# Miniprotein binders against q9bqp7, part 158

Target 1, 240 residues: q9bqp7
Amino acid sequence: VPQNWFPIFNPERSDKPNASDPSVPLKIPLQRNVIPSVTRVLQQTMTKQQVFLLERWKQRMILELGEDGFKEYTSNVFLQGKRFHEALESILSPQETLKERDENLLKSGYIESVQHILKDVSGVRALESAVQHETLNYIGLLDCVAEYQGKLCVIDWKTSEKPKPFIQSTFDNPLQVVAYMGAMNHDTNYSFQVQCGLIVVAYKDGSPAHPHFMDAELCSQYWTKWLLRLEEYTEKKKNQ
Key: E = the ipSAE of ESMFold2; O = the ipSAE of OpenDDE; V2 = 0.75 times the mean of E and O plus 0.25 times the DockQ between their complexes.

## First folded at step 12 (miniprotein)

Design xd8 (at its last look DockQ between E and O 0.92; V2 from the best seeds 0.00; counts 0 for: pae E 1.7 > 1.5)
Fold by OpenDDE base, look of step 12:
Structure xd8 (fold): chain B 240 residues (1-240), chain A 88 residues (1-88)
Amino acid sequence: as target 1 above (240 residues)
Amino acid sequence: SPERLEEIIRKLEEAVKLFEEGKIEEALDILWEVLEELIELIEETGDPELYEILLRVFDAMDLIDYGRPEEAIRILEEAIRRLEELIE
């Protein structure tokens, strides 16, 4: 049980999506400050299992590709992910804010992979927007807040070369999503709250992406795990 | 300790059963627990056999992600046998 319990949902905010479709998605810039990001917290509090898996993967990849090949591979994966997020932001942005759609960004297997999910996405409220939890003292940059199948969600887009058909295969992604939810729900820059999360795993070959929907109950369960990770991070920093 | 190995075996058997019942997510949760327990034992003992078993459990989990549960089950059953041999 977390020592410093804080609710994921804000009782002071209405659960009712304000009927007014915001004409323009929010894009709050991430401010560089001393506050740790969600990503940093998760990276520094990885489980023994995760560390082991990552090291094993790294060693295997180095064996197959060599050290230089592995560096190139890692750089390419990062670039592909970045381009994918840029493409999605372009797709989900209102037409008026559409910078010249680089048609080349839209021609990816990852974009093809998520097409069936995008059909169910509407009412985009935020894109690439910063969130801050003032009380718990962490920040993050969320990918998207939108309605998925009529439910307002924090949506996190992921790229994978391996199938991830189960939420358990997404490692800390559920924690990231609920961390963003909790922060957004208590960030004064946002007038609404979210009760659901969605992880979308897109595939390079264009095969159908796997959506992992997280209802309020599942979000609450992962929120507890997130709080424990945050506490662990805080304790480690006090001892440094 | 033999007791810790027995607990790991029990969990693996439960995971296999859950897979056979089609409860893949629940089985995966148990396998993650098994991995944690194995890692702890390996850190304590440095036993190379436990390390090999750990690798095989990871392989089984990967196979589940690739939609090959029958092969995963076979690997887990072999892991159980190998663990039983360590207790004897």
Scores: ipSAE 0.516, ipTM 0.816, lowest interface PAE 1.2, mean pLDDT 91
Fold by ESMFold2, look of step 12:
Structure xd8 (fold): chain B 240 residues (1-240), chain A 88 residues (1-88)
Amino acid sequence: as target 1 above (240 residues)
Amino acid sequence: SPERLEEIIRKLEEAVKLFEEGKIEEALDILWEVLEELIELIEETGDPELYEILLRVFDAMDLIDYGRPEEAIRILEEAIRRLEELIE
């Protein structure tokens, strides 16, 4: 239980977008400041299980590929993830067309993997948009806010070379989603709020992506865990 | 601490039962708790057998994600037997 609890939802906000809102998704720019990002907080407060698993994976990969081979592998994985997110932003943006983007960017197994999910996505309200929680002092850059099967969600896109059919195998992704949600719901740059989340895990071979829907109750449960991680981060920074 | 090992065994037995009932997500939640307890015990004792058991639990969780629950259950049942041997 967090020592300083704060609600994820804002009772003074509607969970429905304004009917007269612009047809172009929001893209709030990041501001340069010293407050921590969601990903920074999570990376600096990794659980013992996460640290152990990461270290074991690194050791195995370095034994197989060598240190230089490992660096090349991780660089390629990062590039694939970056291209995947760029392609999704292009696909979901009404101001950008396939003709205005690298056509090879859209020809990947990851994009094939999410096609069945994208058929259920509509009403895109934000893409690659900054969020800030002024009270709790953290920032983030969310991937997407859109309706999924009729429910407005913060959507996080992930690539994986291993199957993730269960949300329990997605590590900190649920915390990332609820942290963005809580920030957006209390950010004055946004006039609406979101009570649901969606994690979409896409696969390099084009296999159907796994969606992980998070209703309001599940989001509230993960929000409590996020608050604990943020408290842990804050305490560590006081001792630096 | 035999009491801590006994609690880990009970959690593993509960997880196996949940897997057999098709309650996969609840079972995985328990396995993450087991991993945390095992890591704490390994840090306190340095026992290499606990380290090997930890690796087997990770292997079982991977098998669940790959849709191979019967193999995962066999691994968890062996982990239980190995923990019981540590209690003597």
Scores: ipSAE 0.550, ipTM 0.844, lowest interface PAE 1.7, mean pLDDT 88
ESMFold2 (binder alone), look of step 12: mean pLDDT 89; pTM 0.896

Design xd9 (at its last look DockQ between E and O 0.96; V2 from the best seeds 0.00; counts 0 for: pae E 1.7 > 1.5)
Fold by ESMFold2, look of step 12:
Structure xd9 (fold): chain B 240 residues (1-240), chain A 88 residues (1-88)
Amino acid sequence: as target 1 above (240 residues)
Amino acid sequence: SPERLEEIIRKLEEAVKLFEEGKIEEALDILWEVLEELIELIEETGDPELYLILLRVIDAMDLIDEGRPEEAIRILEEAIRRLEELIE
């Protein structure tokens, strides 16, 4: 149990956007500041199991590919992820012009993988947008806020080398989602809040992506775990 | 130490039962706990048999994600037998 529990939802905020909200998805720019990002907090508070699994994976890949081969492989995976997110932002933002390079982004297995998910996505409210939790002092850059099957969600898009049919196999992704939700719900740049989360794991070969829907109850459970990670991070910084 | 190994065995037995009942996510939650406890014991003891058991549990979790639960269960049952040998 965290020492300083804080609610994920904001009781002072409406569940629905007001009529004065813009029809174009929000894209709040990320500000340079001293407060930590969600991804930094999670990276610096990895569990023993996460560290073991990552180190084992790294050593097996280096054994197979060599150090230079591993560096090239990881650079390629990072680039593919970046291109995937760029393509999704383009798809979900009507009226962005498609260029020849943008057209190549749309022709990927990852995009094919998520097509069955995208047909259930509508009402996009934010894309690649910064969030800040003023009270808990952390910041993030969320991928998407939209309705999924009628529920307004923070949606996080992931690529994976291995099948992830169960949320238990997505490591810190649920914590990342709820951290973004908590920040957005307490960020004055947003006039509404979200109660649900969605993790979508996409595959290079075009295999159907796995959606992991997180209702309010599940989000609250993961929020408690996020607060523990944030608390651990804060204690580390006090002792540095 | 024997009581910690006995607890790991009970958790693995529970996870196997849950897999057989189709309660996959609950079983995976237990396996993540088992990984944590095995890693702590390996750090404390340096026992190579515990390290081999850890790798088998990881293999089983991968097989579950690949849709191969019968193979995963067989691996977990062998891990249980190996842990029982360490206690006795």
Scores: ipSAE 0.575, ipTM 0.853, lowest interface PAE 1.7, mean pLDDT 88
Fold by OpenDDE base, look of step 12:
Parts: sequence; C-alpha cells; structure tokens
Structure xd9 (fold): chain B 240 residues (1-240), chain A 88 residues (1-88)
Amino acid sequence: as target 1 above (240 residues)
Amino acid sequence: SPERLEEIIRKLEEAVKLFEEGKIEEALDILWEVLEELIELIEETGDPELYLILLRVIDAMDLIDEGRPEEAIRILEEAIRRLEELIE
C-alpha cells in the first residue's frame, strides 16, 4: 500500500466530457524543470524482471549485430518511433493546424497498422501535451487524449517489432498511461477528466495493431502500482 | 531452498493449468512472479541450472506472445520437471 495515497480521479471535475468538441487540441509545452518525468521515474524503478529482460535482450542484440550495429539499430528504432508519433500527430490534428503533411510520413507500416484503431478515435482534446501533477510532483508528455469508441482516454502509441497481444507484455506502459491520467486529472491546465486509458501497439509490417483498453477499474489498479514506483523513486533520490 | 523451488513449481503448474483453461492473462501474471522468484534465487545461489530454467520460462512467454501456446506449455512442463530434479 502506498504511504502517500492520492486519487487518480478528481471528484471536482466532471466525468462527462463537455459535449463541445474542442476546436483545437491542447498542446501544452513541456517545461524543463527539476521535476522528474514519468519516464524517468519508471526507468529508475524498473523491476528485477525488467532489468533482466532488457539486459538479456541487449546482450543478444550485440552478439547478433555487434556493438556498432546495435547502436545503429537502436538509433533507427528511435527514429522510427519519432516519425510514427509525428505522423499520428499530423493525422489527428485539425486540418487548419496541419503543417504540410509530409506524405512520406504517412507511408509507414506503423501507420497502416493503426488504421483500424484510428477509425474508432474521435474528439481529440490534446496532442503531445504536457501534464503536471502538482501534489505528487511529477510531469509527463502524453501522446493523445481522445475518445476511443466513445470513451475519453489517454492514448499512448507504441511501436513494437514483436507482437504484444496482452497488456502484461507492455511492461510499464500501463503505469505510464495512468500516471498521465492522474496528472492530467489534477493539472489546472485541463478542465476535463479522463477515466480510461488506451495503449496501442503498432507493428512495422502493417499487421493490425493491438489495442489495450484500460477501464476505470484497471486504471485504478495500475495507479496503485504507479504510486509505489513513485515512492520508490523519491526514496532513492533522498538517499543520493 | 527446496521450499522456494516447490513454490516456483506450484506456480508453474498453476500457470500451465490457466493456459489450458484459456486464461492466458492470468497465466502470464503468474509467470512474471515466477521470473521474479527465479531471478532472486539465482542472485542468491548462482545456480546455472536455475538460470537455464529462467531462460526457458522467458522463451515460453515469448511463444505465448507469438500465439504458440502449445509449445509454451511444453516448455513450462519441461521446466517443472527440471525443477523437480533439483529438489531430489
């Protein structure tokens, strides 16, 4: 049980998205400050299992590709992910705000992979927007807040070379999503609340992406785990 | 300790059962627990046999992600047998 419990949902905010489709998605810039990001918290508090799996993967990849090859591979993966997010932002942005769509960005297996998910995405409220939890003192940059199948969600887009058909295979992604939800729900820059999360795992070969929908109950369960990770991080920093 | 190995075996048997019942997510949760317990035990003992078993459990999890549950079950059953041999 977390020592410093804080609710994921804000009772002072309406659960109902105001029916007014925001004309323009929010894009709050991330401020560089001393406040830890969600990503940093998760990276510094990885489980023994995660550390082991990551190290094993790294060693195997280095054995296969060599050190230089592995560096190139990791750089390419990073670039592909970045381009994918840029493409999605372009797709989900209103036409009026669309920078000239680089048609080349749209021609990817990852974009093909998520097409069936995008059909169910509407009412985009935020894209690449910063969130801050003032009380718990962490920040993050969320990918998207939109309606998925009529439910307002924090959506996190992921790329994978391996199938991730189960939420358990997405490692800390559920924690990241709920961390963003909790922060957004208590960030004064946002007037609305989210109760659901969605992880979308896109594949390079264009195979159908796997959506991992997180209802309010599941979000609450992962929120508890997030709080524990945050406490662990805080304790580690005090001891440094 | 034999007791810790027995607990790991129990969990693996439960995971296999859950897979056979089609409860894949629940089975995966248990396998993640097994990974933690094996890693801890390996850190304490340095037993190379346990390390090999750990790798096979990971392989089984990968096979589940790949949609090959029957092969995963076979690997887990073999892992159970190998663990039983360590207790004897």
Scores: ipSAE 0.683, ipTM 0.871, lowest interface PAE 0.9, mean pLDDT 92
ESMFold2 (binder alone), look of step 12: mean pLDDT 90; pTM 0.905

Design yd1 (at its last look DockQ between E and O 0.65; V2 from the best seeds 0.66)
Fold by OpenDDE base, look of step 12:
Structure yd1 (fold): chain B 240 residues (1-240), chain A 94 residues (1-94)
Amino acid sequence: as target 1 above (240 residues)
Amino acid sequence: SREELWERIFELIEKGDKEEALRLLREYIEKYPDNPLALFIVADLLFDMGRPEEARKVLERAKELAKKTGDEELIEYVELLERLIERLLEELKK
């Protein structure tokens, strides 16, 4: 049980979006402060087993590809992910910003992969927007807040070359999503609340993306796990 | 505890004491035979020790179990190690 319990949902915020549907998605810039990011918290609180496996994977990949080959591989993975997010931001942005669409960004297997998901996405409230949890003292940059099948969600877009049909295969991504939800729900820059999460795994080959929907109950379960990770991070930093 | 045993195994691997790590892993597998991670680490250590035939045999079992659990990450690591083992075996035949 977390020592410092804090709710994921804000009882002071109504679930109903106030009638001012912002015609434009929020894009709050991330301020680089001494405040840890969600990503940093998750990375620094990986289990010894996870750290070990990642290191072994890296070593074996270098053995297979060589050092230069591995650098190229890593760079390509990063670039593909970046381009995918840029393309999605462009797609989900209001039409006025569409004039600057690099058509080349839209011609990817990943974009093809998510088309069926995008059909169910509407009411975009935020894109690439910073969230801060003032009480729990962490920050993050969320990909998207929108309605998925009529439910307001924090949406996190992931790229994969391999199928990830189960939410368990998304590792710490559920924790990231709920961390963003909890922060947003208590960030004064946002007037609304989210109750659901969505992880979308897009595939390079254009095969249909897997949507991992997280209802309020599942979000609450992962929120408890997130709080434990945050506490572990805080303890590790006090001992350094 | 199970956790303490894993910590000790990882410490031994980090120190380069692969033989003692293998011993502890084997003891662990005897107690918990359906752990694909433990089998994978055994195969990985055997590979590092220049024992690719033994590594292949253990890794086959790890792969089967990983597929049953649906651990996609572990399957990826298994497949990577399989390719490396096969490469090493081919080199040793030359």
Scores: ipSAE 0.694, ipTM 0.914, lowest interface PAE 0.7, mean pLDDT 90
Fold by ESMFold2, look of step 12:
Structure yd1 (fold): chain B 240 residues (1-240), chain A 94 residues (1-94)
Amino acid sequence: as target 1 above (240 residues)
Amino acid sequence: SREELWERIFELIEKGDKEEALRLLREYIEKYPDNPLALFIVADLLFDMGRPEEARKVLERAKELAKKTGDEELIEYVELLERLIERLLEELKK
């Protein structure tokens, strides 16, 4: 049980659009503050097991590819993820799509992988938008807020070179989603809230992406786990 | 307890006490025999300790269990270590 519990949902907010809401998706700029990001909190609260596996993986990759080969590999993976997110932002932002879309940005297995998901996505309200939780003191940059199959969701796009229908890596992905959701629901830059989440794992070879839908109850369960990770992070930094 | 044993194993690995870590890992696997992650860690330690033939045998079982669960991240770790083990075994043939 977290010692500093805080609700994920804001009872003073609705998920219904305000008549004065902008028709263009929100894109709140990320402000660099001393408060930690969601991804930093999660990275700094990895278990000894997770740290071991990551360190051994790095060592083994370097042994296989060499130092330079590993640096090239990780750089390419990072760039592919970055380009994937840029492509999705372009696809989901109709006012920017025709003029600013790079041909290479649209040609990837990852984009092919998500096509069947994108058919069910509509009503985009935010893209690549900063969120801040003023009370719990953390910040994030969410990928997308849109309707998926009629449910307004915080949507997180992930790339993978291997299928992840049931992998352990998705455990932290749900925490990331609910952390963004909780922050957005209590951020004064937003006039609405979101109660559902969606994690979409896209594949390099173009295989159909796996959607992982999170209803409000499941989001609340993961929110409790996120609060524990945030508490662990705060305690570690206080003791340094 | 189960969790105390698991934490102790990683403490020993961090300290570089690979032989004692292996002993506790084998105790853990005896109690929890269908854990592919524990088997992978055994294989990884054996590889570091210069025991690649033992590592190969354990890793084959870890791979079978990881495929059953569909844990693609673990499968990736297993396949990487497998390639390194085979490379080392080939080099040892002279």
Scores: ipSAE 0.628, ipTM 0.902, lowest interface PAE 1.1, mean pLDDT 85
ESMFold2 (binder alone), look of step 12: mean pLDDT 81; pTM 0.768

Design yd10 (at its last look DockQ between E and O 0.70; V2 from the best seeds 0.66)
Fold by ESMFold2, look of step 12:
Structure yd10 (fold): chain B 240 residues (1-240), chain A 94 residues (1-94)
Amino acid sequence: as target 1 above (240 residues)
Amino acid sequence: SREELWERIFELIEKGDKEEALRLLREYIEKYPDNPLALFIVADLLFDMGRPEEARKVLERAKELAKKFGDPELIEYVELLERLIERLLEELKK
């Protein structure tokens, strides 16, 4: 249990903003500052098992592909993910839809993979938007806030070449989602809050994406784990 | 406890004490035999220690369990190591 527990939800804030819908999804710019990001906290608090697996995977990939081959592989994976997120932001942003779309950006197996999920997504309220937890002092950049099957969610989009049919296969991704939720719920730039999360894993070959829905109870369980990681990070910085 | 043994194993690996880590891993697997990750780590250490025939046998068991439990990321690690083991075994025949 964390020494200083803090709630993920804000009791002073409604989860149902005014009946009038905003005309444009929020996109709060990310500020560079000394406050740690969610991804930095998670990277610097990896377990010994996580560190081992990542380091051995890198060593084994380099043995197989060579150093240049591995750099090419990782660059290509990064570019595919970047293009996927750009495409989704374009698809989900009604203001950008009025402009000419890049057809190459929309032609991908990953976009085909998520089509059945996108049919259930509506009421987009934020895209690629910064969040800051003003009490716990961490920041992040969330992918999307929208309704999924009628539930307002922080949605995180992932690309994968391997199937991830269970949420356990996404490792720290649930922690990212709940950290963004907690930050958004306590960020003065937002007038509403979110009680649910969604991780969507899209596949290069166009196979149907796997959605991993996180209700409020599951989010609370992962929130406790996130608080432990944030506490661990804070303690490491004290020893600098 | 189970968790204490698990953490001790990774401490030994980090310090480069592969023989002691392997000994504790075998003890762990005897107590908790349906852990494909533990089997994978045994195979990975054996590969580094130049014992690819033993690594291959353990890795076949790890692969079976990883498929049974539906862990696609572990399956990818297993398949990568499998290819490297086969390459090393082929080199040793020369």
Scores: ipSAE 0.616, ipTM 0.896, lowest interface PAE 1.1, mean pLDDT 85
Fold by OpenDDE base, look of step 12:
Structure yd10 (fold): chain B 240 residues (1-240), chain A 94 residues (1-94)
Amino acid sequence: as target 1 above (240 residues)
Amino acid sequence: SREELWERIFELIEKGDKEEALRLLREYIEKYPDNPLALFIVADLLFDMGRPEEARKVLERAKELAKKFGDPELIEYVELLERLIERLLEELKK
């Protein structure tokens, strides 16, 4: 049980988005402060086993590809992910921002992969927007807040070359999503609350993306795990 | 504890004491035979020790279990190691 328990949901916020449908998605800039990001917390609290496996993978990849080949590989993976997020932001943004759409960004297997998911996405409330949890003292940049199949979700878009049909195969992504949810639900910059999460795994070959929907119950379960990771991070920093 | 044993195994690997790490991993696998991660690490260590035939045999079992449990990341690591083992075996035949 977390020592510093805090709710994921804010009882003071109504579940109903106030009728002011912001005509424009929120895009709050991330302020780089001394406050740890969700990503940093998760990275610094990986298990020894996870760290070991990642290091071994890296070493073996370098052995297979060479040092320069591995650098190129990592650069390409990063670039593909970045372009995918830029394309999605463009797609999900209001039509007025569409005039600057680089058509080349839309011609990817990843974009093809998520088309069936995008059909079920509506009511975009935020895109690439910063969230801050003032009490728990962490920040994050969420990809999207929108309705998925009529449920308001924090949506996290992931790229993969391999199938990830199960939410368990998404590692710490569920923790990231609930961390963003909890922060948003308590961030004064947002007037609404989210109760659901969605992880979308897009595939390079254009095969149908896997949506991993997280209901309020599942979000609450992962929230407890997130709080434990945050506590572990805090303790590690006190001892440094 | 299981956790303490893993910590010790990782420490041994970091120190380069691969033989003792392998011993502890084998003991662990005897107690927990259906652990694909432990089998993978054994195969990986055997590869590092220049024992690719033994590594291949252990890795086959790791792959089967990883598939059975639906661990796609471990499968990826297994497949990477398989390619490296095959490369090494080809080099040793020359």
Scores: ipSAE 0.680, ipTM 0.913, lowest interface PAE 0.7, mean pLDDT 90
ESMFold2 (binder alone), look of step 12: mean pLDDT 81; pTM 0.768

Design yd11 (at its last look DockQ between E and O 0.74; V2 from the best seeds 0.67)
Fold by OpenDDE base, look of step 12:
Structure yd11 (fold): chain B 240 residues (1-240), chain A 94 residues (1-94)
Amino acid sequence: as target 1 above (240 residues)
Amino acid sequence: SREELWERIFELIEKGDKEEALRLLREYIEKYPDNPLALFIVADLLFDMGRPEEARKVLERAKELAKYTGDPELIEYVELLERLIERLLEELKK
């Protein structure tokens, strides 16, 4: 049980978005402060086993590809992910911002992969927007807040070359999503609340993306795990 | 505890004491025979020790179990190690 329990949902916020559908998605810039990001918390609280496996993977990849080959591989993976997010931001942004669409960004297997998911996405409230949890002292940059199949969700877009059909195969992504939800629900820059999460795993080959929907109950379960990770991070930093 | 044992195994690997790590992993596998991760690490250690034939045999079992559990990351690591083992075996035949 977390020592510093805090709710994921804000009882002071109505579940119904107030009727002022912002015509434009929110894009709050990330302020670089001494406050840890969600990503940093998760990275610094990985298990010894996870750290070990990642290091071994890296070593073996270098053995297979060489040092330069591995650098190229890592750079390509990063670039593909970045381009995918840029393309999605462009797609989900209002039409007025579409005039500068690099058509080349839209011609990817990843974009093809998510087309069926995008059909069910509407009511975009935020894109690439910063969230801050003032009480728990963490920040994050969320990909998207929108309605998925009529439910307002924090949506996190992931790229993969391999199938991830189960939410368990997304590692700490559920924790990231609920961390963003909890922060947004208590961030004064947002007037609405989210109760659901969605992880979308897009595939390079254009095969149908896997949507991992997280209902309020599942979000609450992962929220408890997130709080434990945050506490562990805080303890590690006090001992440094 | 299981956690303490894993910590000790990782410490031993980090220190380069691969033989003792391998011993502890084998003891663990005797108690928990269906752990694909433990089998993978055994195969990986055997590979590092220049024992690729033994590594291949252990890795085959790890691969089967990893597919059964549906851990795509472990499958990826298994496949990576499999390619490296095969490459090493080919080099040793020359």
Scores: ipSAE 0.676, ipTM 0.912, lowest interface PAE 0.7, mean pLDDT 90
Fold by ESMFold2, look of step 12:
Structure yd11 (fold): chain B 240 residues (1-240), chain A 94 residues (1-94)
Amino acid sequence: as target 1 above (240 residues)
Amino acid sequence: SREELWERIFELIEKGDKEEALRLLREYIEKYPDNPLALFIVADLLFDMGRPEEARKVLERAKELAKYTGDPELIEYVELLERLIERLLEELKK
């Protein structure tokens, strides 16, 4: 139970698109590096179990690959994730110049993996856009806001080498989605709100991606957990 | 309680008290034998303490249980550690 509860949805905002809906998705630049990001909050509030498993995995990978081999592995994973997000932004954006420059971005298993999801995505409102929760004092960079099967969603794209067929297999990803949602719904740069979330896990081998839809009720449940993580983070920083 | 014992184990690991952590982990496994993560942590500690033959025995059980539960991340951790244990045991034969 969070001590400082705050609602995820904004009763002063419409859940319907306004009449002045722009033809180009919003892309708010990320500002104010002083306040914490969603990912930093989640990283700094991992359980002791999560910290142990992550640190031991890193050490074991270094033992197996060597230090240089591990650096190459992590660099390649980062590059593949970056290329995946760039390709998705290009695919979902009306800019034709990005398509011409980035033809090689479309040649990946991850892009093949999400093709069946993309056919259900429409009405893109935001791409790679900053969000800020002015009251709760955190920021983020959301991947996409669009309709999925007729529901306006905050959509988070993830790459994975292992199958994640259940939402609980995605660990902190639902917290990330609802944190972005809550921030967007209370950010003055946005005139609308979103009540649903979608996590899309794409696979390197091109296997069909797993969508994890989050309705408003499920988002509210995860929002409570996010508030607890944010409270934990804030308490740690007061002591520093 | 189960949760108190679990938290205590990670406190001991964090401060480097591997022998006591191992003792508590074995107590935990006796009371809660269907937890492949606990078995994996035992194997990981034993490997880190230079006891790879004991680690291999425990890890075989962890692998069996992890496959049954279908946790792909834990299976990855188990398989990585297994490869490292086998490499160390092969090196020790020389």
Scores: ipSAE 0.628, ipTM 0.899, lowest interface PAE 1.1, mean pLDDT 85
ESMFold2 (binder alone), look of step 12: mean pLDDT 80; pTM 0.754

